# VH-VL binders against Exosome complex component Csl4 (csl4): the designs that were tried, part 23

Target 1, 189 residues: Exosome complex component Csl4 (csl4), of Saccharolobus solfataricus (q980j9)
Amino acid sequence: MRTQGELTLPGEELAVIEEFMTGDGTYEQNGIVRAAVVGKIFYDMLNRKSNVLGFKKIIFQHLKKAKYVIGIVNSIKEDSALVSIVGIEERGLASPISAYLHISQISNKKINNVTDAIKIGDVIKAKLLSYTFPLALTIKMKDLGVIYARCSRCGYLLIKQDENNLKCQRCGNIEQRKIGSYMVKKGGN
Key: E = the ipSAE of ESMFold2; O = the ipSAE of OpenDDE; V2 = 0.75 times the mean of E and O plus 0.25 times the DockQ between their complexes.

## First folded at step 12 (VH-VL; framework fv_benmelstobart)

Design m1 (from k4 with light chain N31T; at its last look DockQ between E and O 0.71; V2 from the best seeds 0.64)
Fold by ESMFold2, look of step 12:
Structure m1 (fold): chain C 189 residues (1-189), chain A 118 residues (1-118), chain B 107 residues (1-107)
Amino acid sequence: as target 1 above (189 residues)
Amino acid sequence: QITLKESGPTLVKPTQTLTLTCTVSGFSLSTSVVHWIRQPPGKALEWLGVIYWNSDKDYNAAFMSRLTITKDNSKNQVVLTMNNMDPVDTATYYCAHDFDWEYYFDYWGQGTLVTVSS
Amino acid sequence: DIQMTQSPSSLSASVGDRVTITCKASESISTYVAWYQQKPGKAPKLLIYDASNLQTGVPDRFSGSGYGTDFTFTISSLQPEDIATYFCQQYDDLPLTFGQGTKLEIK
């Protein structure tokens, strides 16, 4: 078993089916119970179920009012990314919320692969398209997209160079993203 | 070291407006969430409303027509205003600190009893 | 609105006894339940959050459990200072709602 209350990402192992059955926010694969969404682990000892806690119903009200959300890219698939919403506008969430970013919602410009525009670990500014599971995101708009990223070669923070390029000040690597209101740029305060 | 303290009138006549001030210390209103809750004598607590760090608000629908919550971050004050008080509104009124926007209350004020009577 | 139905309304027990109090939510609220202790004339004190987590500084004789609609609060060995009213609160949805409380007296 993992630790009660620990944060988990989609696909991570929570238990073997012989000890805990599937519960909310989980699925079974080859005798292993795995997280289906990001969230906190809850083992229900009475019913012997593994759960990943859903977000509070109160949060729907805040999502409906929000102009944007802040997310971290957790995984990338052929035509989409799984994103953990970690903030609503200026406020961080203690319990992240799973959301989905389809390749068609990344840019108005043609892109061949999701990884041409975003990478795992990127912090993105996004807008919600839906308020029911699965939550759908878009970053098409000019100020939406990657706002903080780290260098894929050395892990140092990337600095915005221009509308399409980020540069590592440590190793010189240049990377492309769908850039939003980026937090650190060349010559900025 | 987080503290909250309610201040205001302890006696209000029916139809008058109640104004209570919650003075806070040990945290910033610009980053925190504060609620108002009341407890009629011998009865369950009733949630009245909340004011968020950005001054957005949510009110209990049962009170929203008579209820206003405001704050002044520089004065460390959160203010509750309830119009048209009735004897049924006699209660101890609390302000409470929300733990990190989670909607449960790790610190409460001492409470102030407000009596509504002719 | 989510109702929190608390049982029993009052309870007498001896020092050292195990005490159990329950709350039932009118709809599933995951683990979003807190438990409070309130002494006469005092503000509530948070004991348990997220159904089972002890608040900092709360003795481990206090515990909570439950998921969904049925929640339990337990004092494993009652102490004289535990005389109080205990109540639950849900925080899954607004308005936030409270159980009516259980008045605990020591024989």
Scores: ipSAE 0.644, ipTM 0.846, lowest interface PAE 1.0, mean pLDDT 90
Fold by OpenDDE, look of step 12:
Structure m1 (fold): chain C 189 residues (1-189), chain A 118 residues (1-118), chain B 107 residues (1-107)
Amino acid sequence: as target 1 above (189 residues)
Amino acid sequence: QITLKESGPTLVKPTQTLTLTCTVSGFSLSTSVVHWIRQPPGKALEWLGVIYWNSDKDYNAAFMSRLTITKDNSKNQVVLTMNNMDPVDTATYYCAHDFDWEYYFDYWGQGTLVTVSS
Amino acid sequence: DIQMTQSPSSLSASVGDRVTITCKASESISTYVAWYQQKPGKAPKLLIYDASNLQTGVPDRFSGSGYGTDFTFTISSLQPEDIATYFCQQYDDLPLTFGQGTKLEIK
């Protein structure tokens, strides 16, 4: 069984049907309860149901109006990334909203690997591509993409070097990202 | 410490406009969300509306036509204006702080009883 | 609008008793429920948020549970100072709505 509150993508296993029945945002396949949508796992111990929590309807209304969202990359798969939306425009969210970013929505140019453009822990500026589950993001626009990242080697903040590269001023490491309106400028934050 | 305090008239005549002011302390209106809630005597709470950090607003549709919420960040004040008051609007009116835009209320004003009567 | 049907409207219990209040939402609201305590002449006080999270500073005799449409608020051992009216509130959708309240008295 997975961890309560853990982010999940569609198709992932949540539980066996003998322990938990299907709940919101889930489906059963071959005795296994799987996530049907992107969200946080919620095991209802009382009713013995596995659920995937989406977001409040209220927030959805704000999302529809939002020009952009701020998200944190939580996990990366072969062709997609799981992103936690932690802000709507300039306002942060106490409860993150789960979304996913497909590799096709990273750049107008062909990207071979998701990890060439984004990494776990990166903060990205994105737009909603869909308003249905699973909630899809896009960072294809020039101003969208990574806006905050730390060095994969030493953990220090990366500084924008050029349009596609970030540099660690601590260790000199250079990393490629699909960079948006990067918040950390040369010489400081 | 977060505090909210409602002020304004406690007696309003029917058809007149109610104006209440919520003065806040301990947080900035430029970064916070404030709601208005009322409670008729002996009855349940009723959500009226909200004003966000960016001055956006949402209202209960039941009051949309006669309710206005504004704020002055520099004065730490949120103002509720409700037109065409009726005796049925008699209630204790509260302003409340929204915990990090979650739409539940971690801090409340003391409330002010507004009586609508001729 | 989402209706929150709270029950019972009133109850009387003895000190030390386990007290249970329920709220039923007209539609699924996930875990987006808060519970408040309101003493006479005072503003409501937040006790529980997100259905089961205890607000900071609130005694652990208070608890909440539930998901979807059925929610429960519990006082494990009723204390004299717990005399109040309790309300549930949903914040899944606008307008925000409250339960009718439960007036709790001590025998």
Scores: ipSAE 0.594, ipTM 0.848, lowest interface PAE 0.7, mean pLDDT 92
ESMFold2 (binder alone), look of step 12: mean pLDDT 94; pTM 0.953

Design m2 (from k4 with light chain N53Y; at its last look DockQ between E and O 0.82; V2 from the best seeds 0.64)
Fold by ESMFold2, look of step 12:
Structure m2 (fold): chain C 189 residues (1-189), chain A 118 residues (1-118), chain B 107 residues (1-107)
Amino acid sequence: as target 1 above (189 residues)
Amino acid sequence: QITLKESGPTLVKPTQTLTLTCTVSGFSLSTSVVHWIRQPPGKALEWLGVIYWNSDKDYNAAFMSRLTITKDNSKNQVVLTMNNMDPVDTATYYCAHDFDWEYYFDYWGQGTLVTVSS
Amino acid sequence: DIQMTQSPSSLSASVGDRVTITCKASESISNYVAWYQQKPGKAPKLLIYDASYLQTGVPDRFSGSGYGTDFTFTISSLQPEDIATYFCQQYDDLPLTFGQGTKLEIK
């Protein structure tokens, strides 16, 4: 088993079924208990169950009122991305919340691939479309989208150059994103 | 370094309005969450409400019709106002620091006993 | 509202004894339980959060466990300074609610 309170991503092994059974936020596959969602691990020693903590019911009410959320792109599939919500408006969450972003919700303009607009590790500003699991996001609106990104070539901070382009501060690489209210811009425009 | 201190009247007549001030130090109200909780003599604690960093609020529905929480970030003050006090409202009133928006309380004020007596 | 039912309401024990106090929530609250110690005339002091994590500066003879609805607070070896009333608190949903307390005394 892993460390109590450790963050886990969906699909990661938490325990063998003989040690701990499935609990909240987990599933079993071939004798292995795995995380179903992102979150903190909690082993229930009394009942011998593995849990990944979801969000408090209080947080659900904040999500329903939120004008936007802040997320980090965890993984990308053919037509969607898995996102960890790490903040509600201006406030960070200690325990991230799983959500997904469908390709149809990325831009009002036609895009062919999710990776044309966002990449793994990007920080995005998004809106919730649903308040039931799985939580669905949109970044179609003008101010929504990538707000902070690192260069895919060298890992250094990308700076907004124009409406569609980010430039690596260190190596000069140019990358495209669906850009929202980006946090770091080239001075003066 | 974090401290909270409740101040205000200790005796209130029935039907009057109670106003308590929580003065804080060691943290900023612009980034923190503060709650009001009371404890009637010999009874369990009762949560009254919360004010968030952005001045949004949540109130216990049982008190919501007569309860107001406000704050002034520059004065480091959170203010509780409770209308139409009744002898059953006699309690020690606390303000408490919410650990990182988690809804449990790592620092409490010393409390102030408010007696409502006719 | 989520009720927190604490048991026992009072408890007498000798120095060195293992003391156990329980709280039951009226619905599942995951691990969102805190435990507080309150001495007469004083504000509550946080001991345990998230069911089983020890607050900084709290002696390790204090511990907590549980998930869902049933939660346990333990003092492994009672000391004279542990005489107090102990409360649980849930923080899964508003309003935040507290157990009625367990008054702990020395025999």
Scores: ipSAE 0.676, ipTM 0.847, lowest interface PAE 1.0, mean pLDDT 91
Fold by OpenDDE, look of step 14:
Structure m2 (fold): chain C 189 residues (1-189), chain A 118 residues (1-118), chain B 107 residues (1-107)
Amino acid sequence: as target 1 above (189 residues)
Amino acid sequence: QITLKESGPTLVKPTQTLTLTCTVSGFSLSTSVVHWIRQPPGKALEWLGVIYWNSDKDYNAAFMSRLTITKDNSKNQVVLTMNNMDPVDTATYYCAHDFDWEYYFDYWGQGTLVTVSS
Amino acid sequence: DIQMTQSPSSLSASVGDRVTITCKASESISNYVAWYQQKPGKAPKLLIYDASYLQTGVPDRFSGSGYGTDFTFTISSLQPEDIATYFCQQYDDLPLTFGQGTKLEIK
């Protein structure tokens, strides 16, 4: 048994079926209850179920009205990225919402690799394409894309050099990104 | 320290408009969420509406036609306006602070009893 | 609207007793339930949020449990200062709704 409130990823073990049955956002495999989605673990002690918390219906309503969302890139695959929505417009979310960003939704120009446009840990400004799960994002618009990024070499916060490149003020490293409304000022940290 | 305080008339005639002001301290309205809740004497709590940091609002549909919530960030005030008051609207009215946009209330005003009577 | 059916409406217990209040939602609301204590002439006070998390400064004799539609609020050992009305509240969907309340008295 894991700690209640702990963040879990899909496939991770939450409990054995003898301790807790499957609940929301979980599935059973070989006697093990595993997370089906990303979220916080919640053990229902009354019904003895393991749950992975989603988001409130209220939040979903706000998502539908939102002009943009703020997300953190969690993982990158060959043709897509997993993004945790951590904010709706100017307001942060207490519980991140998982979404995905397909390579086709990064730019109007051909992108060869997802990693050429975004990297793990980047903060992106995005829009929702669909409100059905799994949530799909787009950053094609000019103002959408990476708004915060750190240097892959030294970890220092990057600043905007030009339309497609960020520069590290510490080590001088230049990195390519699909840059949105980049919010890091020179000399700021 | 977070504090909220309701102020306004305690007596309203039927069909008149109620205007209540919630004065807050310890937090900024530009970054916080404030709700209005009422409670008739001896009865349950009833959520009226909310105003967000960006001045967006949500209302209980039961009051949508006659309820308005506004705010002035510079004055640290949230204002509730309810038209066409009826004796059934007699209640203690509260403004409450929303903890991190979670829609539960960690701080409340002391409440103000509003009586609607001719 | 999501209805929160709270029970019992009133309860009398002795000091030291275990007290249990239940709240049933008309539909699944995950763990988005809060519990409040309201003393006579006072505003409600938040005790529990997210169904089972104790608000800072609240005595640990208070607890909450449940998920989905069935929720429970418990006082492990009733104290004289616990005389109050208790309310559950859901915040999964708008409008926010409260239970009818449970008036707790001490014998």
Scores: ipSAE 0.689, ipTM 0.879, lowest interface PAE 0.7, mean pLDDT 93
ESMFold2 (binder alone), look of step 12: mean pLDDT 94; pTM 0.955
OpenDDE, look of step 12: ipSAE 0.674; ipTM 0.874
ESMFold2, look of step 14: ipSAE 0.477; ipTM 0.770
ESMFold2 (binder alone), look of step 14: mean pLDDT 94; pTM 0.955

Design m3 (from k4 with heavy chain V33I; at its last look DockQ between E and O 0.61; V2 from the best seeds 0.65)
Fold by OpenDDE, look of step 12:
Structure m3 (fold): chain C 189 residues (1-189), chain A 118 residues (1-118), chain B 107 residues (1-107)
Amino acid sequence: as target 1 above (189 residues)
Amino acid sequence: QITLKESGPTLVKPTQTLTLTCTVSGFSLSTSIVHWIRQPPGKALEWLGVIYWNSDKDYNAAFMSRLTITKDNSKNQVVLTMNNMDPVDTATYYCAHDFDWEYYFDYWGQGTLVTVSS
Amino acid sequence: DIQMTQSPSSLSASVGDRVTITCKASESISNYVAWYQQKPGKAPKLLIYDASNLQTGVPDRFSGSGYGTDFTFTISSLQPEDIATYFCQQYDDLPLTFGQGTKLEIK
């Protein structure tokens, strides 16, 4: 069994069927309950079911109207990233919404690795491609992409050096990102 | 500390308009969400509407035709206006705080009883 | 609108008893349920959110469970100060809706 509230991607194991049955957003395969959609894990202790939470129907209305969302890169796989949407435009969400970012939606240019453009912990400005699960994001547009990032070496907040590179003012490390409207100005924030 | 306080007339005549003010403290209306909820005496709670930080609004469809919610960020006030009041609208009216997009209420005003009577 | 059918409408129990209140949604609302305590002449107080999360400062004798359409609120050991009316609320969709309430008294 995984952690309650943990983010999950499709295909990931949530529980064994003897512990929890299938619930919303899940399926059973060979005695294992797996996530069918991107979302937060919710184990229903009363009915002994594993569920993957999406978002409130109410939030759907706001997402449809949103020009952009703010997300945090939670995990990265070979061809995609799991993103926690933590804000709709200028306002934050108390309860993050799970989404994914496919490598094809990172740049108009071919990218070989997701990690060349984004890293775990990065804050990104993105747009929704669809409003059905799994929620897909895009950062292909020029103003979309990483807006906050920390140095992979020392953890210090990076500043924008140029269109594709961020620089650490502490250790001098330079890292490549798909940079959007980067919010950290020279001098630090 | 977050506080909300409802104020306004406690007696309204039928067909008249109710105007209630919710004065908030401990948070800014420019960054927060405030709801209005009412409760008839001895009955269940009824959600009326919400005003968001950007002044967007959502109303209960049952009241949309006669309900208006506005706010003044500089005064820390949210105003509820309900037209064509009827005795059935007699209730305690609450304003409540909503953390970012949660739509449950962690802080409430004390409520103000509004009686609609001739 | 999503209806929240709460039961029972009233109950009486003794101090130390386990008390259970149920709320049934007219459609699946995932875990988007809150529970409130309302004492006479006071505003409701949030006890549980997201069906099972205890609000900060709330005694751990209060708990919630459920998912989808069936939800339960439980007081593990009833205390005198728990005399109140309790309400469930869904916040999956607008309009937000509440249960009818359960008036809890102590024998």
Scores: ipSAE 0.740, ipTM 0.898, lowest interface PAE 0.6, mean pLDDT 94
Fold by ESMFold2, look of step 12:
Structure m3 (fold): chain C 189 residues (1-189), chain A 118 residues (1-118), chain B 107 residues (1-107)
Amino acid sequence: as target 1 above (189 residues)
Amino acid sequence: QITLKESGPTLVKPTQTLTLTCTVSGFSLSTSIVHWIRQPPGKALEWLGVIYWNSDKDYNAAFMSRLTITKDNSKNQVVLTMNNMDPVDTATYYCAHDFDWEYYFDYWGQGTLVTVSS
Amino acid sequence: DIQMTQSPSSLSASVGDRVTITCKASESISNYVAWYQQKPGKAPKLLIYDASNLQTGVPDRFSGSGYGTDFTFTISSLQPEDIATYFCQQYDDLPLTFGQGTKLEIK
């Protein structure tokens, strides 16, 4: 088993079923208890259950009121992306919240691939479509989308060049994104 | 050094409005969260409400019809107003600091006892 | 509203005794429980948060445990300075709610 109170991400191993049963926020796969959501690990030693602590119900009130959330693209699949919500408006979260972004919610323009608009590691500004798990996001709106990205070639910060293009000032690479209110612009700080 | 201190009347007549001021030091109200909690003599604590850094508020539904919480960031003051006081509202009133959506409290004011009687 | 039912309401014990106090929540609150010590005329002092974590500066004779609805607070070896009222608080949902308290006295 892992350390009590340790942060875990979805899919990470928490215990073997012989050590601890499944509890809140966990599932079993082939004798392994795994995290189903992001959160802190809590082993219930009396009942021998593995739990991943959900966010306090109070925090869902803040999500309901939020104009936007800040997320980091964790992984990309054929028609969706897994996003870790790391902030609600200007306030950071101590524990990230899992959400997903479906390709139909990326742009009003037709997109063939998720990677045409966002990439792993991008910071995005998004809006929630749902307040029950799994949380769904959209970046269709003006100013939603990628707000911070690094060059896929050299890792240097990308600078916004125009509505759809980011450029690496170090190596000259140009990358396309669905750009929101981007933090670093041409000639900017 | 974080401090909170409640001030205001210690005696209020029934039907009057109570106004208490929480004066804070060692942190900024523009980035922090302050709660009001009361304790009737010999009874459990009762959470009254909270004001957030952006002046959003949440109130306990049991009190929300007569409860208002406001603040003045430049004066380092959070103000509790409770209308239509009744003898059952006799309690020690505390303000408490919440760093960032923790909702438990290590930093409390000393409290002020408010007695409601004729 | 989430009710926190605390037991016992009062307790008398000797220095060196192990003391156990319980709180039961009316619905599951995960581990979102804090425990406080309150001496007469004073504000509450936080001892335990997240069911089992000691607050900074709290002696390790104090401990907490539990998950879901049933929570336990323990003093492993009672000291004279531990005379106080102890109570729990849940912070999973609003309104925040508190246990009725356990008045601890030393024989």
Scores: ipSAE 0.582, ipTM 0.823, lowest interface PAE 1.3, mean pLDDT 89
ESMFold2 (binder alone), look of step 12: mean pLDDT 94; pTM 0.950

Design m4 (from k4 with heavy chain D100E; at its last look DockQ between E and O 0.79; V2 from the best seeds 0.66)
Fold by ESMFold2, look of step 12:
Structure m4 (fold): chain C 189 residues (1-189), chain A 118 residues (1-118), chain B 107 residues (1-107)
Amino acid sequence: as target 1 above (189 residues)
Amino acid sequence: QITLKESGPTLVKPTQTLTLTCTVSGFSLSTSVVHWIRQPPGKALEWLGVIYWNSDKDYNAAFMSRLTITKDNSKNQVVLTMNNMDPVDTATYYCAHDFEWEYYFDYWGQGTLVTVSS
Amino acid sequence: DIQMTQSPSSLSASVGDRVTITCKASESISNYVAWYQQKPGKAPKLLIYDASNLQTGVPDRFSGSGYGTDFTFTISSLQPEDIATYFCQQYDDLPLTFGQGTKLEIK
């Protein structure tokens, strides 16, 4: 079995049926109990069940009211990114919420690759498209997108230079992103 | 050292308005969440409502028509106002600190018993 | 509203006994249950959160378990200072709701 409270993705193995049976948010395939949804692992030791917890219904109501969320890009695939929602508007979450960002929701301009617009570790400002699991995000709107990023070469913070360019003040590297309301801008002349 | 303390009248007549003040220390109201909860004698606790860091509020629908929760961040005070008190509202009233916006309570005030009687 | 039904309403046990108290939610609430101890004339004290996690400074003879609708609180070896009323609380949805309490006495 895995660590209690660990984040899991759909299809990940949680247990064999002899260890733990299926519970909420899980299913069995060929004697293996797997996550059916994104969430936190919860093993019910008393009833010998594997469960995946989404988040409190109270927090869902806050998500429904939210004008935007703050996320960190966790991983990138060919046509999408997995994002950890770490804040609802100005308030941070102690327990991040998983969501995804499809390539079609990144920009109004055509983009060939997700990595042309965002990178792992980027902090993004996004809007929810769905309020059921799995949560879907968009960053198409002008103020949505990358708001804080670190240099892919040296790890130092990047500063916005213009509409599409970020520059590392430490090593001079220039990187492109789908930029939202970026937190750190070019210094004065 | 987080502390909360309720203060206000201990005797209220039917139909009057109850005003209780929760004075807090060891944390900032501008970054924290505070709830009001009451306990009628010998009965279960009843959640009344919550005020968030940004002064947004949620109230228990059962009390919403006569409840108001406000705060003053600079005075470290959260205020409960409850109109049209009735003898069934006799209870010990608590304010409580919400742990990290998780909706369970790691610190409670000592409570104040409010009796509603002629 | 989510109802929390607690059982038993009262019990009496000897020092050293294992004590078990249950709460049943009227609908699934995942693991969003806290347990409190309340001594006469005093405010509740948090013991357990997220059904099974022990609050800092709480003795390890206290424990909790459960998921969904059925939750259990256990004192593994009752001590004289454990005389109190114990409550569960759900925090999956508003309004926050509490069990009616279990009054624990020592024989």
Scores: ipSAE 0.557, ipTM 0.836, lowest interface PAE 1.5, mean pLDDT 89
Fold by OpenDDE, look of step 12:
Parts: C-alpha cells; sequence; structure tokens
Structure m4 (fold): chain C 189 residues (1-189), chain A 118 residues (1-118), chain B 107 residues (1-107)
C-alpha cells in the first residue's frame, strides 16, 4: 500500500486486491489494483477501495474561467510532460490537479525534446487547451512557460539571461527553457 | 491568530435589508477566502456565499437575487447584504475562513443572531 | 444541489462508548467531506476534512471515513466534553451543503 494523498501515475500499483478493491480511477490487473489516471491516491478504509482523486467540481468551474494556471512539472516522457496544477491564476491550490503538456504545445517552433524546454521541478505558467480529461495544457504563447527554475547542477534558482536561457548566479550554468513571465529577478527570490 | 467577528443589527423588520460586517484578523482578505453561513435556531447550517481574494463571488442560488457580498481589504472587512428579509431568515449568521481555498471552514466567527420580526 | 442525509438525528450514549454518525450524499462527492462539532451557543468547529483527515489539535478519538456517497464519523470513546451537535458538509460542488446534524447526548 502506498501513502494516502500521494500522487500517482497511470499504471502504477496502488494495492493488492486482497487489501483494497478497485475504486474511482483504478483498474485491476493480475490481482493488483493500479491507477488508471493521474491523481492523488485515496484509500477508502470503509469500503476497502483504492481511488485516484480528481478535483472538486467547484475547482473545475474556476478552471473554466481561469486565464492561466500555475503548474509544476512532475515527470517528462518522450513527447509529453506531466504537470501538477498548483495554482489558478494568483491563488494556490491545496490539492494539486493533474494535467499533461504535449510537446506540440510547448512552442510554435519545432522542439525536438521536451527537456529542451522544460525540466522536472520547473514551475510553469500555462493555459488549458480543453476541459476534458486528462487536462491538456499549452505554453505556446509568449507569456507562458517556465516562470521558476532551479539549476540542474547546483540547485540554485536560475535567473533570466535572455528569451531562451536561464543562468545560475551561483555556478554560472546556463540552461535553455521555454521561458514565460519569469518571476525570478536578478538578485534572487 | 485568525479571528473573525460578525457585527450588525440583531433585529430587522420584514422587507428591510440586512447588512452584516465581518471583521477579520490574522490574515489578509487580499489572499484569503471568506464565506457566509447561517443557521436558523435549532436547524442545520446553510451556506450563503463566498468572496474570494480577487473579489470574485459565488452565491447560493437560493439567495442570488437578494444577496450581495463585498469586502474592503484595507479595513479587513467583509460585508453581507441581504434584501427583503423575512421571518424565515431569522438565524445566526456566521462568517468563516476558508483554509487554502478548500471550501471547508477552519475558523468561524462567533456568529450573530439576526431576528426578523415586525 | 447535493443533499447530505445525516443519521441519526439524535443519539444518546454512555461515556466510553463508540459513537458512529453517518452521512449519505445524493451523488458521489469523492472524499470532499468535512465534519464539524457545534456546542450550544458556539460556532461549529472543524474536526475532520477530506473525509478522514483529522484537523490539527483535534483529539484522535475522532475519525472519519468513507468515499463517494457514504461517509461515517466516529468517536472511539465518548467523553463528557463531546456533548454537541455534529454536522457533515460536502464541498465538491456549489452550493456547499450540510447534513441535518446529529445531536449527541450522554446518558
Amino acid sequence: as target 1 above (189 residues)
Amino acid sequence: QITLKESGPTLVKPTQTLTLTCTVSGFSLSTSVVHWIRQPPGKALEWLGVIYWNSDKDYNAAFMSRLTITKDNSKNQVVLTMNNMDPVDTATYYCAHDFEWEYYFDYWGQGTLVTVSS
Amino acid sequence: DIQMTQSPSSLSASVGDRVTITCKASESISNYVAWYQQKPGKAPKLLIYDASNLQTGVPDRFSGSGYGTDFTFTISSLQPEDIATYFCQQYDDLPLTFGQGTKLEIK
């Protein structure tokens, strides 16, 4: 059994069927309950079911009206990234909402690798493409993209060097990003 | 420490307008969410509406036509206005703090009993 | 609107007893349920959120469980100070709605 509230990805093991049955957002395979969707794990102790939580209907309503969202890149695949929405516009969410960012929605220019534009741990400003699940994001617009990033070498916050590059003030490392309205100013935040 | 306190008239005549003020402390209205909830004597709680950090609002549809919630960040005050009061609106009115925009309430005012009577 | 049907409306138990209150939602609301304690003349106090998370500072004799439509609130060992009315609340959709309440008394 995994940790209650932990973020899970599709295909990951949540429990064995003898401990918990399948619930929302899950499926059973060979006696193992696995996540069918991205979300937070919720073990229903009353009914002994494993669930993967989405988000409140109320929040969905706000998402539909939102101009932008703030997300954290959780994982990167060959052609996409998994993003946890942690804020709607200026307000943070206590419970992150899972979304994905396809490579085609990163830039108007062709990008060969998702990692050339974003990295795990980056904070991005994005917009929703649709309101169907799973939630799809875009950062193609100029003001969208990475707004916070840390140095891959030393972990220090990066500052904007130019339109496509961030620089570490600690070690001097320069990294490429699809930069949005970058929030880290010179001098550090 | 987070505190909320309701203030306003405790007696309102039918058809008149109720105006209640919620004065908050320990947090900023520019970054927080405040709800209004009422409770008729001996009855269940009833959610009235909410005002968000950006001054957006959501109302219970049952009261949409006669309920208005506003705030003044500089005064740390949220104001509830309810028109056309009726004896059925007699209740204890609460303002409550919403923990991180979750829509449950971790801090409440003491509540103020409002009686609607001729 | 989502209806929260709470039961029982009242109950009496002895000190040390296990007390269980149930709340049924008219539709699935995942785990978006809170439980409150309200003593006479006082505002409600948050005890449980997200169906099973104990609010900070709340004694661990209080607990919650459930998911979807059926939820339970439990006091493992009833104490004299637990005399109050308890309410469930859903926050999956607007308007926010509460259960009818359960008045708990001690024999």
Scores: ipSAE 0.674, ipTM 0.872, lowest interface PAE 0.6, mean pLDDT 93
ESMFold2 (binder alone), look of step 12: mean pLDDT 94; pTM 0.956

